# Ledger of designs, part 353: VH-VL binders against q9h9l3

Target 1, 176 residues: q9h9l3
Amino acid sequence: PRKMVAIDCEMVGTGPKGHVSSLARCSIVNYNGDVLYDEYILPPCHIVDYRTRWSGIRKQHMVNATPFKIARGQILKILTGKIVVGHAIHNDFKALQYFHPKSLTRDTSHIPPLNRKADCPENATMSLKHLTKKLLNRDIQVGKSGHSSVEDAQATMELYKLVEVEWEEHLARNPP
Below, E stands for the ipSAE of ESMFold2; O stands for the ipSAE of OpenDDE; V2 stands for 0.75 times the mean of E and O plus 0.25 times the DockQ between their complexes.

## First folded at step 19 (VH-VL)

Design z67 (framework fv_nivolumab; at its last look DockQ between E and O 0.89; V2 from the best seeds 0.85)
Fold by ESMFold2, look of step 19:
Structure z67 (fold): chain C 176 residues (1-176), chain A 124 residues (1-124), chain B 107 residues (1-107)
Amino acid sequence: as target 1 above (176 residues)
Amino acid sequence: QVQLVESGGGVVQPGRSLRLDCKASGFTFSDYEMHWVRQAPGKGLEWVAVIRYDGTSEYYADSVKGRFTISRDNSKNTLFLQMNSLRAEDTAVYYCAKEGYWQSSTFFRYFDYWGQGTLVTVSS
Amino acid sequence: EIVLTQSPATLSLSPGERATLSCRASQSVDDYLAWYQQKPGQAPRLLIYDASNRATGIPARFSGSGSGTDFTLTISSLEPEDFAVYYCQQYDYWPITFGQGTKVEIK
């Protein structure tokens, strides 16, 4: 059966005024939540804003970080041919400068049955934090030190499991 | 330089329809979810609607649900608001608005750029 | 729906004075709060995002503070151009909501 992984990334601000989002951490977990990849990544451009409140990225993390091109190669080898689960996953792929096949992509921010299970409007893009609290009774992204991409990837996989059977059947009937 | 330019406002009678356009430039339009926000004369701000970056999903304020339709054409960098069954209470300046920077798994739905607004007046 | 209550409704102050504007949320919105300035006949202008970050081009006299339910916008020394209406906005929950505004007017 086709392997399934979950991914989450953290970005920093590059470019003019730090408004461009660039990859600075990536975490990938397997179906059971075991960590397959977790690296700090050095963007190819100068970092203007670490966005630490959200990203958890600090200057010391960049000292020994894996250069972007090397990290991208490692990450894409893991993703190729797999079903990849994420939350607002288009942003992760954009940060990787990569496009994963839509038929192999699962986005927990855009699954109407998942929203319905959380008693949320089906067409609203819900945050990972709120879905995780409502459906898993867990608090993630706690505190002011920034988010953990490992924690977020693990939560994303657990959320997908709640609707996996229904959603995989739906996609088989309605190919993207 | 980011610019958002609304057009299509005017005076209409209750029950009629009007379409607003918002032309965007100076940023990658298809990277961002876009919003309409309105302000009745002398009143505060009211969020109206949002559309997903790729146009596949929309969400509306309860006050306009079923009457208004938000849409976008990414090839023309244009956001639309189709307003049907207009009521006097829909009289407002309508702004299109751009969200801030993007990040994975969390959303920053503050509005860093706004258009100049277009006035819609619904009166007999 | 998250209600944002701004106080006071009106601040009457002179240039050079400190302005302190309050925004209280009906439940925690974490740091997902923005402040806008609006002058007559103009679109709103972003001042502060993520509770405390100044937007591009905003003078240092503007500062935001707070988290959770209680937020403050401070203008350390009012300039003539700062007399306007100020709105807070939360973006943690749908629907997005704004406070009713605080008018800062010349005394």
Scores: ipSAE 0.822, ipTM 0.926, lowest interface PAE 1.3, mean pLDDT 94
Fold by OpenDDE, look of step 19:
Structure z67 (fold): chain C 176 residues (1-176), chain A 124 residues (1-124), chain B 107 residues (1-107)
Amino acid sequence: as target 1 above (176 residues)
Amino acid sequence: QVQLVESGGGVVQPGRSLRLDCKASGFTFSDYEMHWVRQAPGKGLEWVAVIRYDGTSEYYADSVKGRFTISRDNSKNTLFLQMNSLRAEDTAVYYCAKEGYWQSSTFFRYFDYWGQGTLVTVSS
Amino acid sequence: EIVLTQSPATLSLSPGERATLSCRASQSVDDYLAWYQQKPGQAPRLLIYDASNRATGIPARFSGSGSGTDFTLTISSLEPEDFAVYYCQQYDYWPITFGQGTKVEIK
């Protein structure tokens, strides 16, 4: 079986009026929740909006941040060949300007059995916060100080583990 | 600039079907979740349906579930709403709406852009 | 579903006056609250998102505040073009829901 990691990224606003989402932090954890990677990342373009309320990113975090190209290389090295678990993970990959093979991708925002377990609509995309509260009885993304990508990655992995067996069987029968 | 242009509205009898189109431009259509919102004459706003960015999932309001189908063609930057078994209470202006910005693991489903709307009238 | 209750139903004011609109949620929606303006014959226009962030191009006289269950839209000094219907909308829970609207009309 392939190794499994969970990823979560934080984005800031760049470009005109800060409407472009740029990677500013990336966290990767292993199956047990151990942190494999956690770095602040410097976007190639000027940051217009730190989106701190959600991202948790502040100007001070960018002082020694890893340049995007370097960070991307480091991250891709970790992800290559692994099953990558994330929540709305297409956004993370988009920010990374990298797309992992679909067959090796797991998006916890789009797993009907997970939603069913949480007594949520199976075909609706649910927030990580809600699923974590319902299924893990844990509060994440609390307050106005921004998210913790490490915490979110860990929660994502834990959620997936709840449905891993049945979902992997499903995917085996229905390859993406 | 972002533009959403609805079409397909008209007058239909109860029980009939109608398909609405929404042509999007000015942004990467395939990156965003798209929604339909309707407004009965002289009434408030009612969310109708949502479709995932890649069209792999849809979710509906209870009032239209089983009768309406939201779909999209990303190659044509077009959103659709197939309305079957129409009822008088479905009479409304139908808006297509774009979700706002996104953060990892979090959805921000406010609507930063709306179409002009297309009127659907269901009447005998 | 989350019920959003707006008050007052109608607000009659004169240009230059301060307008205060309320939106109350049946349960906490954190900061996942937006405000829209709608004029007759037009589509809604986003004013505020995430409870307090002003959308692009929205005049500074518009401001949003609140968190959890109680939210407020404030227009510091009404302009003639501000007389319209205002809706709040939550996007924390499915289904997405709107308030019933507050009409700001000229006195």
Scores: ipSAE 0.853, ipTM 0.939, lowest interface PAE 0.6, mean pLDDT 95
ESMFold2 (binder alone), look of step 19: mean pLDDT 92; pTM 0.944

Design z68 (framework fv_nivolumab; at its last fold request DockQ between E and O 0.91; V2 from the best seeds 0.88)
Fold by ESMFold2, look of step 19:
Structure z68 (fold): chain C 176 residues (1-176), chain A 124 residues (1-124), chain B 107 residues (1-107)
Amino acid sequence: as target 1 above (176 residues)
Amino acid sequence: QVQLVESGGGVVQPGRSLRLDCKASGFTFSDYEMHWVRQAPGKGLEWVAVIRYDGSSEYYADSVKGRFTISRDNSKNTLFLQMNSLRAEDTAVYYCAKEGYWQSSTFHRYFDYWGQGTLVTVSS
Amino acid sequence: EIVLTQSPATLSLSPGERATLSCRASQSVDDYLAWYQQKPGQAPRLLIYDASNRATGIPARFSGSGSGTDFTLTISSLEPEDFAVYYCQQYDYWPLTFGQGTKVEIK
């Protein structure tokens, strides 16, 4: 069986008016929630908006951050060949400038059985915070200091485990 | 420069159908979830529908479920709203709306750009 | 459904005065709250996103504050062009909802 990891990234604003999203932190956990990777990452572009309320990224984090090209290489080495779980994971892949095979990608923001378990609309894209509260009785992303990509990746893996058997069977019968 | 241009509005009788188009430019359309928002004459704003960035999932306000279908063609940078079984209560200006920046695990579903709107009038 | 209640319904003030517009949510929406300005015949214009961030091109006289259930839009010194209807919008949970609006009238 293929190894499974969960990923979560934090982005800062670059480009005109700070509206381009660029990778500034990435965390990867294994199936048991152990941290395999957690680095602050220096974008190759000037940071216009740290988006700290959400990203948790502050100027001091960038002082010793791993340059994007190096971090990307490290991250892709971990992801290659594995089932990768994330929440709205297409955004993480865009920030990495990388596209993981769809057959090896799991997006907890887009799993109807997971929404159903939470008594949420099956077709709506639900936030990680709301799913985690409803299904794990756990408050994440607490406070105004920004989110932790480690906490979010761990929550994402735990959510996927709730539907893993059902969803893996579904995907086997309905290949992406 | 971001532009959203709605078209297809008009006067139709109750029970009839109408399709709205929204042509997008000035941003990477396929990066964003897109919305329709409407405003009845003299009234406030009402969210109508959303479609996922890749078109794979849609969600609707209860007032339009089963009658309206949101869709998109990312190759043509176009958002659609198919409105069937129209009612007088559907009379409104319909706006195409773009979400703000994207982030990993949070959704910032405020609307930084709106089209000019297209008027749909459902009347005998 | 999260109900947003705006107050007052109408605010009549003179140029140069401070305008304070309130938006109360029926349950916490954290910081997932935006403010829009709408003038007659026009689409809404984003003023504030994520409760307190001023949108690009919005004058410094506009500011947003609050979190959770109680939010405020402040116009520090009212200009004649600020005559409009103002809406708050939450995006914490589905369906997305708007307040019913506050009309700001310049005396």
Scores: ipSAE 0.842, ipTM 0.933, lowest interface PAE 1.1, mean pLDDT 94
Fold by OpenDDE, fold request of step 20:
Structure z68 (fold): chain C 176 residues (1-176), chain A 124 residues (1-124), chain B 107 residues (1-107)
Amino acid sequence: as target 1 above (176 residues)
Amino acid sequence: QVQLVESGGGVVQPGRSLRLDCKASGFTFSDYEMHWVRQAPGKGLEWVAVIRYDGSSEYYADSVKGRFTISRDNSKNTLFLQMNSLRAEDTAVYYCAKEGYWQSSTFHRYFDYWGQGTLVTVSS
Amino acid sequence: EIVLTQSPATLSLSPGERATLSCRASQSVDDYLAWYQQKPGQAPRLLIYDASNRATGIPARFSGSGSGTDFTLTISSLEPEDFAVYYCQQYDYWPLTFGQGTKVEIK
């Protein structure tokens, strides 16, 4: 359990038209939901769209934000050697410009037993919000103030715990 | 510039099969979910199928489940739709569609780019 | 599935007039709502995403508003090229669904 962490990132829009997703916040929690890391991160390029409705990121958050390269180093130090749990985690790793070993990655958006437990289509990619409501009876990402990556990371970890034993056994039989 | 080009449409008899292709360019194809959306003549839009960025999962509308298969070859930037056991009601223009931007834990499955469409006519 | 009901079915207006199109969801879809424009013989074109964000290249006369179950597409002053069919689409629930469309035609 101590070798498992959950991660969630928030992204803003960069590039000429704001279509590039850039890391602007990252939260990491341990197996118990304790926050190990939670920082606002400054992208290397100009932010065109804060995507505040979703990201929760505002201009004020970038004033003292940690530069991307520094933050990336801090985050990678935490993730190295860990089983990393996330929801659609490939996007988080993409934003981090980082590749975590597949064998040490757990994506709660792609665990059929989790969907089945939630009475959701087994092969459909479900949102964290919907799975959390169905399985934990908890509302996350409420309102229009934007997401909390800490809340999302904690929810992701709790969801994974529901299927951890079954899924770890599955992965042992079917290594990626 | 982003471009999606469908091909493979035509006239087929009921019960037959047809495969559609969609060639993508102008963006990192392997980063995005891809979708098929169809439109019967003179009718509205109907979502058909989705495939994950890496092809590891797909999901279908009930109307085509068990008959259609969506797949992709990221090395060729190509999306496919294998249509089996075709029915008259499958007659439609089939569009290849790209999902919107990607985020963490949130999915923005609107379609910011569409192909020109390819017509599939199922008729005896 | 989420049913999106658009109204009116047909909207007859003259160039320069304001167009107001409604899209109502059978249950809340938060802000996961998009609007498209489609002209005869063409593919749909994205106008609005995330309920109120104007897509790149879309004129300022197009605007989206609403959240939850009630959404509105507004064209502040119709141009001749705006006469077309408009669709709303939700992406909060599977399956993805579209409204039945509103035809904006010239009076």
Scores: ipSAE 0.912, ipTM 0.955, lowest interface PAE 0.6, mean pLDDT 96
ESMFold2 (binder alone), look of step 19: mean pLDDT 93; pTM 0.949
OpenDDE, look of step 19: ipSAE 0.871; ipTM 0.942
ESMFold2, fold request of step 20: ipSAE 0.820, 0.820, 0.835; ipTM 0.928, 0.930, 0.932
ESMFold2 (binder alone), fold request of step 20: mean pLDDT 93, 93, 92; pTM 0.950, 0.950, 0.948
OpenDDE, fold request of step 20: ipSAE 0.911, 0.907; ipTM 0.954, 0.953

Design z69 (framework fv_nivolumab; at its last look DockQ between E and O 0.83; V2 from the best seeds 0.85)
Fold by ESMFold2, look of step 19:
Structure z69 (fold): chain C 176 residues (1-176), chain A 124 residues (1-124), chain B 107 residues (1-107)
Amino acid sequence: as target 1 above (176 residues)
Amino acid sequence: QVQLVESGGGVVQPGRSLRLDCKASGFTFSDYEMHWVRQAPGKGLEWVAVIRYDGTSEYYADSVKGRFTISRDNSKNTLFLQMNSLRAEDTAVYYCAKEGYWQSSTFHRYFDYWGQGTLVTVSS
Amino acid sequence: EIVLTQSPATLSLSPGERATLSCRASQSVDDYLAWYQQKPGQAPRLLIYDASNRATGIPARFSGSGSGTDFTLTISSLEPEDFAVYYCQQYDYWPITFGQGTKVEIK
């Protein structure tokens, strides 16, 4: 049986006016929600906007942060061969400059049965916050000091578990 | 520079169809979800539809659901709106709109760039 | 559906005056709120995103504040080019909705 992990990242603004999104934190949890990886990551480009309200990243976190190239290597070693669950996971892979096999990728922002269970429109891309509130009765991303990628990865795994049996069967019948 | 250019507007009779195009340039089109927003003459703004960055999912305002189809061709940097069974209340300027920056755990669905709009008039 | 109510409907002021525009949401939208300016015959232009962040190229006289249900756009000293219609927009929950607009006109 294939091991399953959940990933969440936090991005900061780089490039002109800070509008380019660059990886600054990554958290990976196992099926039970135990933390396998949680590191602050120093982008290869100068940080223009920490986006702290959302990212939780502050200048002090970057002082001893793992350089992107090293962190990417560590992260990809963990992800290789595993089913990877995320929310809008395309953005996490884009920040990692990586493409995980589609057959091993699960995106809780794009699972119609999960939306249906939440009494949400099946085709709408729902936020992690709203799905977590509706289906797990939890408030995540609370406060204005920024998000925790550990909290978000854990919530993402718990959401996937709610539809795991149905969705894995669906994908077996409809290979990507 | 980011640029969005709508085309395909015109005067049509009720019950007819029309297709709008939006040509995008100056950004990586396939990185962003794209929207149509409309404005009836002298009225406010109404969100119409959104399409996922890869074109695999679409969502519509109730006022157009079942009649309008949003689509995209990422190889041509083009967004489309197919409008069927047009009604007088569909008369509006139609804007193509681009979402803001992308993030992992949050969606910033404000519109940082808009086209200049194309007028659709549905009248007998 | 989240209803955004803007007040006042019209704001009649002179150049140099301070304009204060309000947007109230029917339920919390956290900081997922944007403000747009629309001049006659033009497309909307983004002013403020994420409640308080000024968009690229927007003059410092524009500022946004608030969170949750109550939001304010402030123009500290009106310039002639600021007489326009202003819309708020929430993006916390589907469908995306706009306020009905506040027209800022010259007295």
Scores: ipSAE 0.831, ipTM 0.929, lowest interface PAE 1.2, mean pLDDT 94
Fold by OpenDDE, look of step 19:
Parts: C-alpha cells; sequence; structure tokens
Structure z69 (fold): chain C 176 residues (1-176), chain A 124 residues (1-124), chain B 107 residues (1-107)
C-alpha cells in the first residue's frame, strides 16, 4: 500500500480586483496527523485581497514567505507517489498548478459513503466544517481569524479514515 | 465580461417535458459549480439544482427531485436543465447562476452572476 | 431547511433616507449570507457576500453586517435607482434558501 497524506491550502486574491486565487499557505500531514509541511507561500503576483476572514493570511505572513516556485517544488516532492487526501482537493491542485493522478487522489467532499455516515445527502458536497462536526464531533474553522490549513488537513485525514476501507475497496472495483 | 444566457423556455402542458440551456462565457466554465434558481411570477427566489464543476455530482431541491436533471457540457460551456413531468407550480423564470468562489475547504455558494432568465409556463 | 425571515416586508422611504433591512435565520449560518437586489423584469444582482463583503461594482452606500442568525443590509442614503426588492440568501446548509424579500419603495 502507498503512503497517504492529506493536504490543505489557503489562497489569497490576486489579479484584477483580487478575483484570482493564488496559493498563500500549504499544509501537509501524514496518516497520523503529523505535520510534514506547513509554509506560507508568496504568490508571484501582487496580493490584492488577503481574504483573511477565510484564509487566515495577513500581510505579516508574507514577509518571509517561501516563493511560489520553490514551495511548489517542495510540495510536489512530498506528494509524488502518495495517495493524496483533500477536501475539494481540485482547488488545492489548481492553486498549486499541479494535478495529481486521479487514481491516487481522494476527495472527501465527494465520497458518498462519508456523507451517508454523516446522515447527509450522498450526492451533495458538504463542507469540511459540517462533516467534521457530524462525524468527529469537533469544531473547526471557529471564529473569524481565518482557517488553519493544518487543522483542516488533519480533519480531512480523520474523515477519510472513517471510510477508508470501504472506499478503497470501491475504488479497487471501480478505478477512476 | 461574464455572461450567462438562458434559452429554451416556453409554454407547455402539465406532464410534458422541456429542456433549458445556459450558455456561459467570460470565465473558465469548468472551474465552477453551476446552479439553477427559479422565480414564480410575483414570488421570491427558489434554489433548484446544483452540478459539480466536472459534472460528476448533482443535488436537487425536494420540489424537483426525480423530475429535473441538471447537466453540463464543459466543452461547450453550456449548462442544461431537463425538466420532466412538469407541473403548474413549476411555472417560473429560470435563472442559471454561477457560484462565487471556493476558498480552502469552504464553499461560498452565493451567486455572483446570473443569466437574464427564461420563462417556463406550465398551463393546461 | 434554514428559514430566512426578512423584515420589514415593505419599506417606504424617500430618496436620501437611510434604509435598514433585516434577515434572520432559523439557525446559525455563520457568515455564509448574501444579499441581492432585484428590479422588475431583471435578474437578481449580487450586493453583499459573506455577510459583509461588497460585491464588485456595488456603491459604497450598500453595506452588510451581522453573523450567525441576524443580518442587516444598510443603504446609507437611498438613490432613486435603489428602490427595488432585496433578498437575503444563506449558503451554509443544503438546500440553499432565500428570504421572502423586502420591497423598498418610494414614499
Amino acid sequence: as target 1 above (176 residues)
Amino acid sequence: QVQLVESGGGVVQPGRSLRLDCKASGFTFSDYEMHWVRQAPGKGLEWVAVIRYDGTSEYYADSVKGRFTISRDNSKNTLFLQMNSLRAEDTAVYYCAKEGYWQSSTFHRYFDYWGQGTLVTVSS
Amino acid sequence: EIVLTQSPATLSLSPGERATLSCRASQSVDDYLAWYQQKPGQAPRLLIYDASNRATGIPARFSGSGSGTDFTLTISSLEPEDFAVYYCQQYDYWPITFGQGTKVEIK
């Protein structure tokens, strides 16, 4: 079996009117929730909107932030060959300008057995916050100071672990 | 500039079917979740359906579940709503709507852009 | 589902006056609340998202506040073009739901 990691990224707004989402933080945890990577990342373009309420990113975090290209290299090194778990992970990969093989990707926002376990509609995309509360009885993303990508990555991994056996069997029978 | 243009509305009898189209432009269509929202004449807004960015998942309001099907063709930047077994209460202006943005495991499903709407009238 | 209750149903004011619109949720929706303006024969237009963020191109006289269950849309000084119906919308829970609307009309 391949090693498994969970990833969560925070984005800020760049480009005209800050509508472009750019990577500003990335956290990666292993199967046990240990932090493998957690860095603030400097986008190549000027930041127009820090989106602090959601991203938790402030101007001070960018002072010594890792340049995007360097961070991308570091992150890709960690992800390569791994089963990567995330929540709506396509957005994380988009921000990274990297796409992991589908067969090695697990998106906890799109796992019907996980939703079923949470008594949610199987085909509805649920927020990480709601699934974490329902299935782990834990509150994440509390307050208005922004998200913790470490906390979110850890929660994502824990959620996946709840359905890992069932889902891996499903994927084995139905390869993406 | 972002544009959403609905078409396909008209007058139909109860029990009949109708398909609505929504042509999108001015943004990367395949990156966004798309929605249908409707508004009965003189009434408020009612969310109808949502489809994932890649078309691999859909979710519906109870009022249309089992009768309506939302789909998309990303190669054509087009959103669809297949409406079957239409009822009088389905009479409404139907809007296609674009989700706002997605931010780090948080869904921001406000609608920053709407089409002009297309009127569907179900009447005997 | 989350029920959003807007008040008042109708608000009669004159140009230049301050308008205060309320939206109350049946349970907390955190900051996942948007406001829209709709004029007759037109599609809704986004005014506020995430409870307090003004959408692009929206005049500064529009502002949103609140969190949890109580939200407010404020128009500091009504312009003639501001007379319309206003809807709030939550997107924290499925299904997505709207308020019944508040009509701001000329006194």
Scores: ipSAE 0.879, ipTM 0.944, lowest interface PAE 0.6, mean pLDDT 96
ESMFold2 (binder alone), look of step 19: mean pLDDT 93; pTM 0.951

Design z70 (framework fv_nivolumab; at its last look DockQ between E and O 0.92; V2 from the best seeds 0.84)
Fold by ESMFold2, look of step 19:
Structure z70 (fold): chain C 176 residues (1-176), chain A 124 residues (1-124), chain B 107 residues (1-107)
Amino acid sequence: as target 1 above (176 residues)
Amino acid sequence: QVQLVESGGGVVQPGRSLRLDCKASGFTFSDYEMHWVRQAPGKGLEWVAVIRYDGSSEYYADSVKGRFTISRDNSKNTLFLQMNSLRAEDTAVYYCAKEGYWLSSTFLRYFDYWGQGTLVTVSS
Amino acid sequence: EIVLTQSPATLSLSPGERATLSCRASQSVDDYLAWYQQKPGQAPRLLIYDASNRATGIPARFSGSGSGTDFTLTISSLEPEDFAVYYCQQYDYWPLTFGQGTKVEIK
């Protein structure tokens, strides 16, 4: 069957007042949650705001980080031809400056059956943290030191598996 | 410069309908989830509705569910609120509001820009 | 639904004094709390996001603190233009909710 991976990214603030979101870490896991890629990435522009509370990125991580253009090439090589799962995944692709085919994209923030399993309104965009707690009984993104993109990618894949059969059938009947 | 301009407010009788528009400029409209927030005269703020960045799903406060419809046209940078079966308690200034910066797995749903508001008065 | 309770309802102080406004949540909202200022006849203006970050263009006299259920907005030295109503807002869970407001009156 077609290979499936999950992705999560961490962003820092660049541009005026640090308001532009730029890629600073990317993690990719396979169907079983094994790490295929996990790199700190140096944005091509000056970092104005590390956003460490959310990103977990600190200045020391950037010292030996992979330059964005090189990291992007490595990441896209892994993603090409695969079903890619993420949470609010359009933001990950935007940070990568990349388009992935809609037919190969799965977004756990926008799957009504997943919300239904969590006893959440089907139309509400739920955070990864809340869905993971409700459906997997796990706390992720704990503490003030920032998020782990490995942990988040793994949680995302486990959430998708809960609805994979139903959702893949839905998409086959209703091509995007 | 980010601008949000609401229009379409007015005085209507209970049970009637009204549509609000919000024209956005100064940012990439299709990158953001957009909201309506209202404020009854002399009262506090109440969140009303949100719509996904691509218009594919919407979520509503219980007080308006089934009567109000939020929608957007990304080609025109415009947010809409269709208000049906209006009641006296819907009388308020209606604001459209933009979320701050975006992240992947965390949603930061504070409102960094607001429109000037448009008044809807529902009275007989 | 997460209820935000602001105190005091009204705070009467003189210019130059320190104002301390409280917002308490009915359950933890982590850092997902914003503060707004609203002057008569105007839209709300974002002051603080993520509990403690000043929004663009907000003077340094405004600061936010707290996490979980208890949050504070501090105005270190009141200016005449700070007469307004202040609202807190949580964005941890649906529906998004606001506190009822604290009116700051400059004596």
Scores: ipSAE 0.744, ipTM 0.900, lowest interface PAE 1.5, mean pLDDT 93
Fold by OpenDDE, look of step 19:
Structure z70 (fold): chain C 176 residues (1-176), chain A 124 residues (1-124), chain B 107 residues (1-107)
Amino acid sequence: as target 1 above (176 residues)
Amino acid sequence: QVQLVESGGGVVQPGRSLRLDCKASGFTFSDYEMHWVRQAPGKGLEWVAVIRYDGSSEYYADSVKGRFTISRDNSKNTLFLQMNSLRAEDTAVYYCAKEGYWLSSTFLRYFDYWGQGTLVTVSS
Amino acid sequence: EIVLTQSPATLSLSPGERATLSCRASQSVDDYLAWYQQKPGQAPRLLIYDASNRATGIPARFSGSGSGTDFTLTISSLEPEDFAVYYCQQYDYWPLTFGQGTKVEIK
């Protein structure tokens, strides 16, 4: 059996008018929720919009941030060969400019049994915030200070654990 | 510049079918969730359907569920709305709409860009 | 579903005047609230997202405020081109829902 990790990233706005999403923080936790990686990351281009409301990123966080290329290498080293759990994880991989094998990817925003357990429409994409509240009775992403990628990664892993057995069996019968 | 161009609207009788197209340009189409929103004549806006960035999932308003199908062809930057069993109350201008910028673990489903809309009239 | 109630239904004002539009949600939607402007024969245009962020290209006279259940769109000084219908929209819950609209018309 492969080891499982959960990932969550925060993005800032770069490029013209800040419409390009660039990685600015990445957190990775193991199956037990222990933090394996948590770094602020410096985008290769100038930050136009910190998107602090969502990212939690501020200018001071970038002072000693890890350059993108270095951080990417560190992160990929951790992810390689692992089952990677995330929420809307395609965006995280996009920000990382990395594509993890689909067979080793778990997206908690697109697991019908998880939504069913939360009394949500199975085919609707639900936010991590709502699923966490419904299934874990925990409030995350509270306030306007931005997300905690560690908290979000941990919540994502905990959510997946709720449907892990069922979903892994499903995937075994229906490989992507 | 971002552009969304709807087509396929027209006049149809109740019970008939119609397919709408929305051609997208000026952004990476396959990165974004796409939506249909409609507006009956002289009325407000009503969300209709959403489709995931890769077309792997879709969700519908109760008013159209089971009758409408949203789909997409990312290779052609095109969004579709197949409308079956049309009713008089489906008469509306139909807009395709792009979601806002994407985030991790969060979905910002405001619509930063809209098409010009295409009119669908269902009448006997 | 979340019901968004806009008030007033119609707002009659003159150019140069301040316009205040309200949007009330049936339950908290945090700041997942957007405002749109729509002119006759045109598609809606995004004005405000996340309750208070002005969209690109939107004049500074437009501002949004509020969180939870009560939201406000303010036009500090109406220009002739601002007379239109304004909609609020929440994106915290499925299904996505709009307010019924406020018409800002010239007095």
Scores: ipSAE 0.871, ipTM 0.943, lowest interface PAE 0.6, mean pLDDT 96
ESMFold2 (binder alone), look of step 19: mean pLDDT 92; pTM 0.943

